# VHH binders against p49116: the designs that were tried, part 288

Target 1, 238 residues: p49116
Amino acid sequence: EGPLLSDTHVTFKLTMPSPMPEYLNVHYICESASRLLFLSMHWARSIPAFQALGQDCNTSLVRACWNELFTLGLAQCAQVMSLSTILAAIVNHLQNSIQEDKLSGDRIKQVMEHIWKLQEFCNSMAKLDIDGYEYAYLKAIVLFSPDHPGLTSTSQIEKFQEKAQMELQDYVQKTYSEDTYRLARILVRLPALRLMSSNITEELFFTGLIGNVSIDSIIPYILKMETAEYNGQITGAS

## First folded at step 16 (VHH)

Design N16 (framework vhh_7qbe_3)
Fold by ESMFold2-Fast, scan of step 16:
Structure N16 (fold): chain B 238 residues (1-238), chain A 119 residues (1-119)
Amino acid sequence: as target 1 above (238 residues)
Amino acid sequence: QLQLVESGGGLVQAGGSLRLSCTASERDYAMGWFRQGPGKEREFVASISRSSSYTYYADSVKGRFTISRDNAKNTLYLQMNSLKSEDTAVYYCAADQYGRYRAPNYDYWGKGTRVTVSS
């Protein structure tokens, strides 16, 4: 069987809402995050191995790993998103909420710790200068995680994950042959993704969702969207 | 579409120095320098990663050339020292869309700037 990913799966282009407002608001942040989420799910759905697992397994995998895929997407698209500016605006809002007694100090502490973990992760990835091929394989490793509770077809999922790991190794060793330890430096970044709460990610980036809808509830619908609908969400066209 | 414009070429005496610049219309690319001398194939000179964490040099230029970038200005530089007549070439700026500073081939190319080293 051929490679897990083709060159088509390496292309990952985020189109930001335009123009950027002078002052960031929850709607701009939510729209930007939603575009990244839709792009990430469209990416996953385009993989033949993913399609082969079937709809129920696809839904379960994405529900389990969407936060990890989203976080890798934030790191990959940090420059396009001006992620540092978005995070600074969120921090400012949280500090103002403490002064207004609108949120508990314990909750603010949890959210601030999440933001620091996210910043550290994105800075580590930026310092490593992870390329588009490496990001594609890291996303595939995360997507095909056989160890989430409630999954069926775990042996097939594990096989696809191992294939992603092998193809990443072959790619890095061939492309960056002079850098013996690059693969190790990249792979040790992945465990940090499991330490970040999907509930806190949802609070930070998706507060502007209309109808008080959770990401978990919309995943099955996004995965079943036609290509034109995906493209509309990515570009903001309806 | 990304546009790359090289500048800074000219005539220099052997043992001299010259600094080349390349201005990119967009940011966030891995970039490199290539050259093509008279009657020679195009050859790799040096490359640099998106954040400047990694650089790579052809053996022929190690210790003499330094690649650097100013991301605020979207400008790539090649500082050339201890120039030799064999360094005479048209120098091309190149960029990789996937951020690979060790790309097997580059997607975007400038039109080049001529460097002549006399002896």
Scores: ipSAE 0.783, ipTM 0.905, lowest interface PAE 0.6, mean pLDDT 89

Design N17 (framework vhh_7qbe_3)
Fold by ESMFold2-Fast, scan of step 16:
Structure N17 (fold): chain B 238 residues (1-238), chain A 119 residues (1-119)
Amino acid sequence: as target 1 above (238 residues)
Amino acid sequence: QLQLVESGGGLVQAGGSLRLSCTASGNEYAMGWFRQGPGKEREFVASISRSSSYTYYADSVKGRFTISRDNAKNTLYLQMNSLKSEDTAVYYCAADQYGRYRAPNYDYWGKGTRVTVSS
C-alpha cells in the first residue's frame, strides 16, 4: 500500500467571502468559518484510508474530532482569514456585553478563556512555522484517533494514525534534518486541541447561519454530499 | 499568481556591503535567495520561514550574509557583508507555497538583480 497522504492532500486553499465588510459582523464570521468547516470535511473525505473505514465510522470519527480539525484549520489559515482581527472583534463585543449587563460574568470568563487558549495555540503554531505537509499529517493524526468512546474498527483507525505518525516523522527528518527536536515540539501541541470546547467554538463561529441545528447534526449531511453539491456550497457561498 | 521583484543590485568593491530587497504580492510564504554566477548553475544562498523563526544558509555565505523579512511591507532582505569576487551573480528571490524554508523546489521566482563584485 502506498502513502497515507498524497500531494493533493497537502493542498488546503481557503477562499474567503468577498468583499470583507468595513466592520466585521456575525454573518461574515459565520460564512468564513462555514467555508473552513466544509473545506476540512472535504479534505477528510478525499483520503482513501478514511473512505475505506466506511460511512458509519467516518461519521463517528468526524463528529468526535471536528473541533480539533477546525482549530488546526484556523491556525493554518490564520493569515488568509485575518483571524486576529476576527478574535479582536469578538473580544470587543464581549467587553460591551459586560458593560451592558447582557451576559453573566462567569459565561464571559469561560468564552474569554477559550479565546485565549485558541490565540495561544495559533501563536504557537505560527512561531513553529508549521508547513503545509506538517499540517496535513497533524490533521490525519487527529482524524484517525482510535480513543474516542463508541468507535468500532479501532484497530484499523490506530494503524492509520500510526502510519500518519510515521510519515510525519520521515518527512520532518528528511526536510528539517538539522533540527533534531522539531517533531517533538510539533507533537506536544496536539493535546491542547482536546482542551478546547466544541460548544464554545460553535457559539463563537457558527452563530446566525446554523440556527437551531448543531454542527454535530449537520456532519452526516456534509459527508454524504455529492462532490458537485459540495463544490456548489463552497463556490455558491461566495 | 505570486509576483516577486528584486532590487538593490549593483557594482560593489571587494570587502564592501550591499542590501538586496524583494517585494512580494503576499506574505504567507517561506522565502529564499538563490544566485547564478557566470558559467555556473543556480545555487541556494539563504532561506527564511514565514514568521522569521528559522533561517538556513549555504556554507559559502554563513557569517557574511543575513536574511530577514518585514511581513507588514511584504519585503524580503539579504544583507551581504564582506563581499568577495566569487559572490558576483544574478540574485533571485523565491517562495515556497507550502511554507517550507527547507524546500527541495521553489514554486515562485523573481527575474533577478545583478550583483558585480570588483576584485
Scores: ipSAE 0.784, ipTM 0.910, lowest interface PAE 0.6, mean pLDDT 88

Design N18 (framework vhh_7qbe_3)
Fold by ESMFold2-Fast, scan of step 16:
Structure N18 (fold): chain B 238 residues (1-238), chain A 119 residues (1-119)
Amino acid sequence: as target 1 above (238 residues)
Amino acid sequence: QLQLVESGGGLVQAGGSLRLSCTASENNYAMGWFRQGPGKEREFVASISRSSSYTYYADSVKGRFTISRDNAKNTLYLQMNSLKSEDTAVYYCAADQYGRYRAPNYDYWGKGTRVTVSS
């Protein structure tokens, strides 16, 4: 068998809504996050190994890991998104909610802890200067996680995860041959993704979705979209 | 799409110093300096990762040249010390779209700035 990922799977380019509003609002944040989510799911469905698992397994995998993929995408696209500015706007909104007594102090603590964890993760990835090839393999390791509850075909998923791990190792050892411990530094970042609550991610980035539709409910529809529809969503064309 | 513009080239005497600059339209790339001397192929000089955590130098310039960047100004620098006649070349700024400071090939290139080292 050939490699798990080709060069086409390394390219990950987010197109932001234009122009950026003078003041950040829920609609702009939601549109930006939705584009990243669509790009992430389109990336996953383009992998031949992923397609080989079948539609039901594909849906179950993405439902289990979308928050981890999304968080990796936030880290990878942090600069093009101006993520620090978005997070600052969210923090300011939360501070105002405390003063206006609109939200419980306990809930605000949970959300602030989540934002802090997200910032720490993105800062650690930025400091490691994770490249596009490394991000592609980290996303593949996360996508092909056999240990989520309710999954079937776990042996095949585990095989693809191991293949992603091996190809990442080969890439890093060849590309950054002078840096013996780079792979270890990268891999120890991954467990933090499991600490990120998908419910809090939905609250922070997807509150602008019409009809209070959950990400879990829309995943099957996004995975079935044709390439032209994906391109329309990630570029805002039509 | 990415635009790179080099500046700072000129004539300098052997043993002297010179600082080159490269202004980029964006700052989300790993970047490097290359040079092409008279009758030579283009060669790698130095590279730097996006956050400046990692740098890499050609053996011929180690200890003499320092690469740095200011992401707030979208500017890459090459500080050249103890210049030799062999450093005479057109210096090119380059960027890798995948963020690899050890890229096998670079995707974006400036038009170059000429450095002449007299003896």
Scores: ipSAE 0.761, ipTM 0.898, lowest interface PAE 0.7, mean pLDDT 89

Design N19 (framework vhh_7qbe_3)
Fold by ESMFold2-Fast, scan of step 16:
Structure N19 (fold): chain B 238 residues (1-238), chain A 119 residues (1-119)
Amino acid sequence: as target 1 above (238 residues)
Amino acid sequence: QLQLVESGGGLVQAGGSLRLSCTASENSYAMGWFRQGPGKEREFVASISRSSSYTYYADSVKGRFTISRDNAKNTLYLQMNSLKSEDTAVYYCAADQYGRYRAPNYDYWGKGTRVTVSS
């Protein structure tokens, strides 16, 4: 077999909505997040190993891991997105909701804890200076997770995950040969992705979705999207 | 897309010091310094990751040169101490779009700044 990922799978370019509004609002945040989600799913679709698993398995796999892929994407694209500014706007909105008694204090605390976990994750990735190749392999490890309930073809998924881990190890050992512990530092960051609630991510970033639809419900549609239609979404040429 | 402009080169006596600067149009990249001496191929000098967490140096400059960056100013620095005649070269600033401070190839390059070390 050839490599799991080729150089084309390392390219991950997020195009932000333009122009930026005078003030950040749910529409701009949702559009930005949707573009990242679309980019992440298109990235997954481009992997031959992913395609080989078949449509039903692909849908189940992405439904199980989209929050982890999205969070890795937020960390990777934090600079392009001005993620710190987006999170500050979300925090400000939540603080105003507390003052107006529109949300329970316990719910706000839970959401704030999620934001702090997200910031800690993104900061840890930034301090490790994770490169584009490393991000591609980390996304592949997350994508090919055989341990989600209800998955079929789990042995083949596990094989692809092991291949992703092996290729990451080879890459890190060759590229950062003097840093013996780099791979370990990177891999221990991954469990934190499972601690972040997909429901809270959806509330923070996707509240502006048209038709009041869930991410779970739109995943099959996005995965079937034609390349031209996908490119229109990520460039805003709708 | 990325523009890199080096400055700070000049003539200096052996054993002296110079600080080179490189101004970048943005700071999203891993960056490094390369040099090309008279009649030689371009060689790696030092590199630094985007957040300054990691640095890497060529054996010939370890202990004498220090790489650093100020992301607020979009500026990369190379502090050169205990300069030797063999450090005479045109020094180039380079950036890797994938954030690899140990890149096999760099994507963006400046035009260079000349450093001459006299005896």
Scores: ipSAE 0.686, ipTM 0.858, lowest interface PAE 1.0, mean pLDDT 88

Design N2 (framework vhh_7qbe_3)
Fold by ESMFold2-Fast, scan of step 16:
Structure N2 (fold): chain B 238 residues (1-238), chain A 119 residues (1-119)
Amino acid sequence: as target 1 above (238 residues)
Amino acid sequence: QLQLVESGGGLVQAGGSLRLSCTASTNDYAMGWFRQGPGKEREFVASISRSSSYTYYADSVKGRFTISRDNAKNTLYLQMNSLKSEDTAVYYCAADQYGRYRAPNYDYWGKGTRVTVSS
């Protein structure tokens, strides 16, 4: 009944920590990433269909897909974040870790390959000029993924995903009617998100967070936060 | 808060050329040009996506006008060639915060710059 997403779900405004330090450090990167993660979780919890699945299913769903949502958020907010500058700082830090013998060559190779994949993904999305409505539907398709191991209510999740796909198709066909292949170009970008390692994302963006506690372990807490606590996290006011 | 400032309007003879500019406070938005001629309703002219990968033109200007942008300068351009008397209008720069170069309604508008095409 009714559309899966309302216009309020299209607005996705990341507020960066201010001011940006002269030299990027792990604390600034972690705070920036945490704000994006909290914004993404708040976006998900605001969807009526998401709430209708019930708390246990909601939590399991977000724990399974947070890295995909986060990566879409990085692409959408790349300009606001100066993501290219952040990635350059991470690469510089990683190169210093090699020189100090803190990491193995194999691990560094894995991390550099992840950064390359992330850059390719963000560049492809930028060249497609994905709009805010398209990003909202792509996030919904990712969120309502019925194929993660251990999920319950998979038939209902699949119905919500199909609804997201239908609404994206309707939107693109009406908005960009002259571009016959736009929807196909957008959808073929999504499988790349499953190739991004959540463990490497945690290492790159969240290394200063909660004494190395995993993101999926804190998700239940984030989803239960009251609006005031949540707003404090996304604006830096606590 | 987004500011849009148009410039480059003026008087030009039919068959001539003119380039309009619009300076914005950000390059994150999809941009477009609209115009309103004497005794006419406001009409769409051209639009461009944030990365310049996509452009769209009204049939009346297709082949004569070219929209472009320089994101390093936060500037939008409209190159107008083979100008006709019916191109006489106030030209408005507009921006869509959601990045839709085919937006049904634009969020931000400039004050306009006047173009007069004489015989």
Scores: ipSAE 0.762, ipTM 0.900, lowest interface PAE 0.7, mean pLDDT 88

Design N20 (framework vhh_7qbe_3)
Fold by ESMFold2-Fast, scan of step 16:
Structure N20 (fold): chain B 238 residues (1-238), chain A 119 residues (1-119)
Amino acid sequence: as target 1 above (238 residues)
Amino acid sequence: QLQLVESGGGLVQAGGSLRLSCTASENQYAMGWFRQGPGKEREFVASISRSSSYTYYADSVKGRFTISRDNAKNTLYLQMNSLKSEDTAVYYCAADQYGRYRAPNYDYWGKGTRVTVSS
């Protein structure tokens, strides 16, 4: 009982690899993305309601929604990451690949459309000036999604999602009391997350770091890490 | 640690105008202006979201004051028009770490700049 999220769950601080190279490379982008992914999983693992669902359900939920959590994290941490600069570097690399005939035109079009959707999403969140409390609740709504195939405990997951939605509504109505339509503007952004391909996200941000292993395959191991190991990955210490 | 430095205060006659500036070490935050008049508690004046999409004003300053920001320069502004004796105060720049332009409490504060409005 009590609130779904505490003030500790609102704090979401990404530590970037230092120093930032003069010219962005795949290694820097992959390390930055990995830190955000680890921070996102550590954030989810710290929620008492999430822990209460048990390890198997936790793994299934994160496997189903990691791309949505990661994308929300990209939007929230866009300035810390200099995300616009990272995306520009990726676009430049893709344009060079077109000129050098290294990739098919159809694949490049698919990837560029994904980058456009990602930029549109991040820009919309920035224009709405989504605050840290709102981000925490949006991540919780995404995390506690009962409608993914293969999930067990769907009634309990739905209860936690409903609690996240209610607490977001109460927060917005109290904090932004004179902005009647703010909640609606925020919530209509969420469906776009489901349209973005997790395979393309892996290709853009995780190439060369995870080898031939998918993010879905490593999630169970990351979720089993002790708190100290999460902290080491987030700061790059281990 | 975010550093905030206010400037632009001074003496002005009633009906006059002043523009206050606040330079910040970074521009990630929702920001606001507060003031404290002689013998009064600190009160909210105006706030602005990080992308300038939203502004909020105290009823006492609506229509007279305009808050704005230039994120490229890490600078917050308060344009004060039609100044009244009641506007006499030390003006403080503040920032909220969570990006709430309607924050109940602000996390970072400048040391203030004095505005005196003569009758």
Scores: ipSAE 0.730, ipTM 0.886, lowest interface PAE 0.9, mean pLDDT 88

Design N21 (framework vhh_7qbe_3)
Fold by ESMFold2-Fast, scan of step 16:
Structure N21 (fold): chain B 238 residues (1-238), chain A 119 residues (1-119)
Amino acid sequence: as target 1 above (238 residues)
Amino acid sequence: QLQLVESGGGLVQAGGSLRLSCTASENHYAMGWFRQGPGKEREFVASISRSSSYTYYADSVKGRFTISRDNAKNTLYLQMNSLKSEDTAVYYCAADQYGRYRAPNYDYWGKGTRVTVSS
């Protein structure tokens, strides 16, 4: 039935809030993260296979995997975002909040381990020089994960994931024909995404924007937005 | 938009060496060198991934040419050794927006720098 992804699904361009403030603040970090989240949701919604699953199924799917999609987006857009600078600012902000709110030592350890895992993931992806086509297929493999608890239509989701895997294999074999083990090197990076806590991602990147509301609770709203509203969020235009 | 400016071309004797440079306005791309000799089609020479983890060379230049980049300076290099008369061409710097060091087509191109190898 034709390819899972087209060239339009490879384009993933993040527009950062401008100008970058002299001192990074929660507002700038949250706005930057929000733009990436909206870009990621818009990307998922643009896939015909995703829409074919029906609204209830596709919403449940994204609620289960948004953190993995967001983290892949952070890796893909690390240079555009100056992610290392943002992470340093988050650490400083968190340290100030810890002094005021007296967070437990266990929580501090969990957050620092999460930041380390995120940095290592992004560094590994950078060293592998993952291209835009490879990122699109990795996001599709993550999106069409049939193994999240509570999902319906798991057989159809599995078929779409297998199609994503097949198309990634075909792409890598044709594009990087001399590098026999490139696909294996790429795929073994994916399990690390599931070791990262969505709750800690929310605390680090979305605290100033979301407040006490979880990202998974707002996903149904984001997925129902008109294309013009998505464009407004991505570019900052009203 | 990405701007690419080549430099370093000139006249060199067979067996000699020459270093080409390409200055880019941004460093987020996979980069490559192409050339077009008199009466010939444009051909691939060498490419490099954004982080310099991967390089690829045309069989005709393997062992003689070395591609490298300095992302802090937004500069791509081509070190050409053991030059042959067949290496005479206009050399073009190119970039792929998707980060493919093995791109089938490149999106951005410089205007070229001429290399003449005398016999």
Scores: ipSAE 0.750, ipTM 0.894, lowest interface PAE 0.7, mean pLDDT 87

Design N22 (framework vhh_7qbe_3)
Fold by ESMFold2-Fast, scan of step 16:
Structure N22 (fold): chain B 238 residues (1-238), chain A 119 residues (1-119)
Amino acid sequence: as target 1 above (238 residues)
Amino acid sequence: QLQLVESGGGLVQAGGSLRLSCTASGNDFAMGWFRQGPGKEREFVASISRSSSYTYYADSVKGRFTISRDNAKNTLYLQMNSLKSEDTAVYYCAADQYGRYRAPNYDYWGKGTRVTVSS
């Protein structure tokens, strides 16, 4: 069959909220993060292999990997987001929370360690100068992860992950033929994504969500809405 | 959206040096230099990744040309040493939106700056 990803799946354009506030606030950060999350889920839904797994499997996969997809998206969109400025604002807010005794010192330490890990990951990706094709395949490898607890269709998911790995290898070997170790340097970055806490990511970037809903609870609704929009475009429905 | 403006072209003697600059309206791109000589097709010269971690050169310019960038100034440079009459061309700055310093096609192009190497 054809390739897992087409050229259309490489395009990943984040549009930031406008206007940008003079001082970054929780609502601006949450809106920016929500746009990236929605873009990431829309990207996943556009993949024919993902659609073929069915709605229940799609929901389970995204629930399991949304933090990894989101973190890859932060790295890929770091410049358009001014991520370093957002992280600095979050750190400043956390330091003020210590002074006001709003959070325990142990909790703040955990959150600061998470921010450090996120900065290290994004910096390593930037230093490797990961291109848009490489990001698309890394996201596909993460998305089609067969080893999350509770998944069904794990053999088909594994097959799609292997296809993503093969296509990434072919791309890198062809595009960066003189750089023998590039693929290995890229792939060894992925385990770090599994060490990132989804709960801390949610606290840092999504604390402005109305009703204090969890990302886990909204995933099925976002996937359903984006599927309906996509199907409407294909069938010509308004 | 992205605008590229080349400068630094001119007349130089064979064996001499010249530095080209390209000012961009952004820096989240892989960038490259291309050239087109009289009666020739456009030719790749050199490229550089977004963070300057990687560079790539055409065989004809290796050891003579150096590509570099200053992201704080949104400026790309091409330092050309040991110039030959064959280096006479219009030099174009180009950018790839996907960050590929080995792109098969570039998305954004400047209008070019002329370099003439006299024998």
Scores: ipSAE 0.717, ipTM 0.881, lowest interface PAE 0.9, mean pLDDT 88

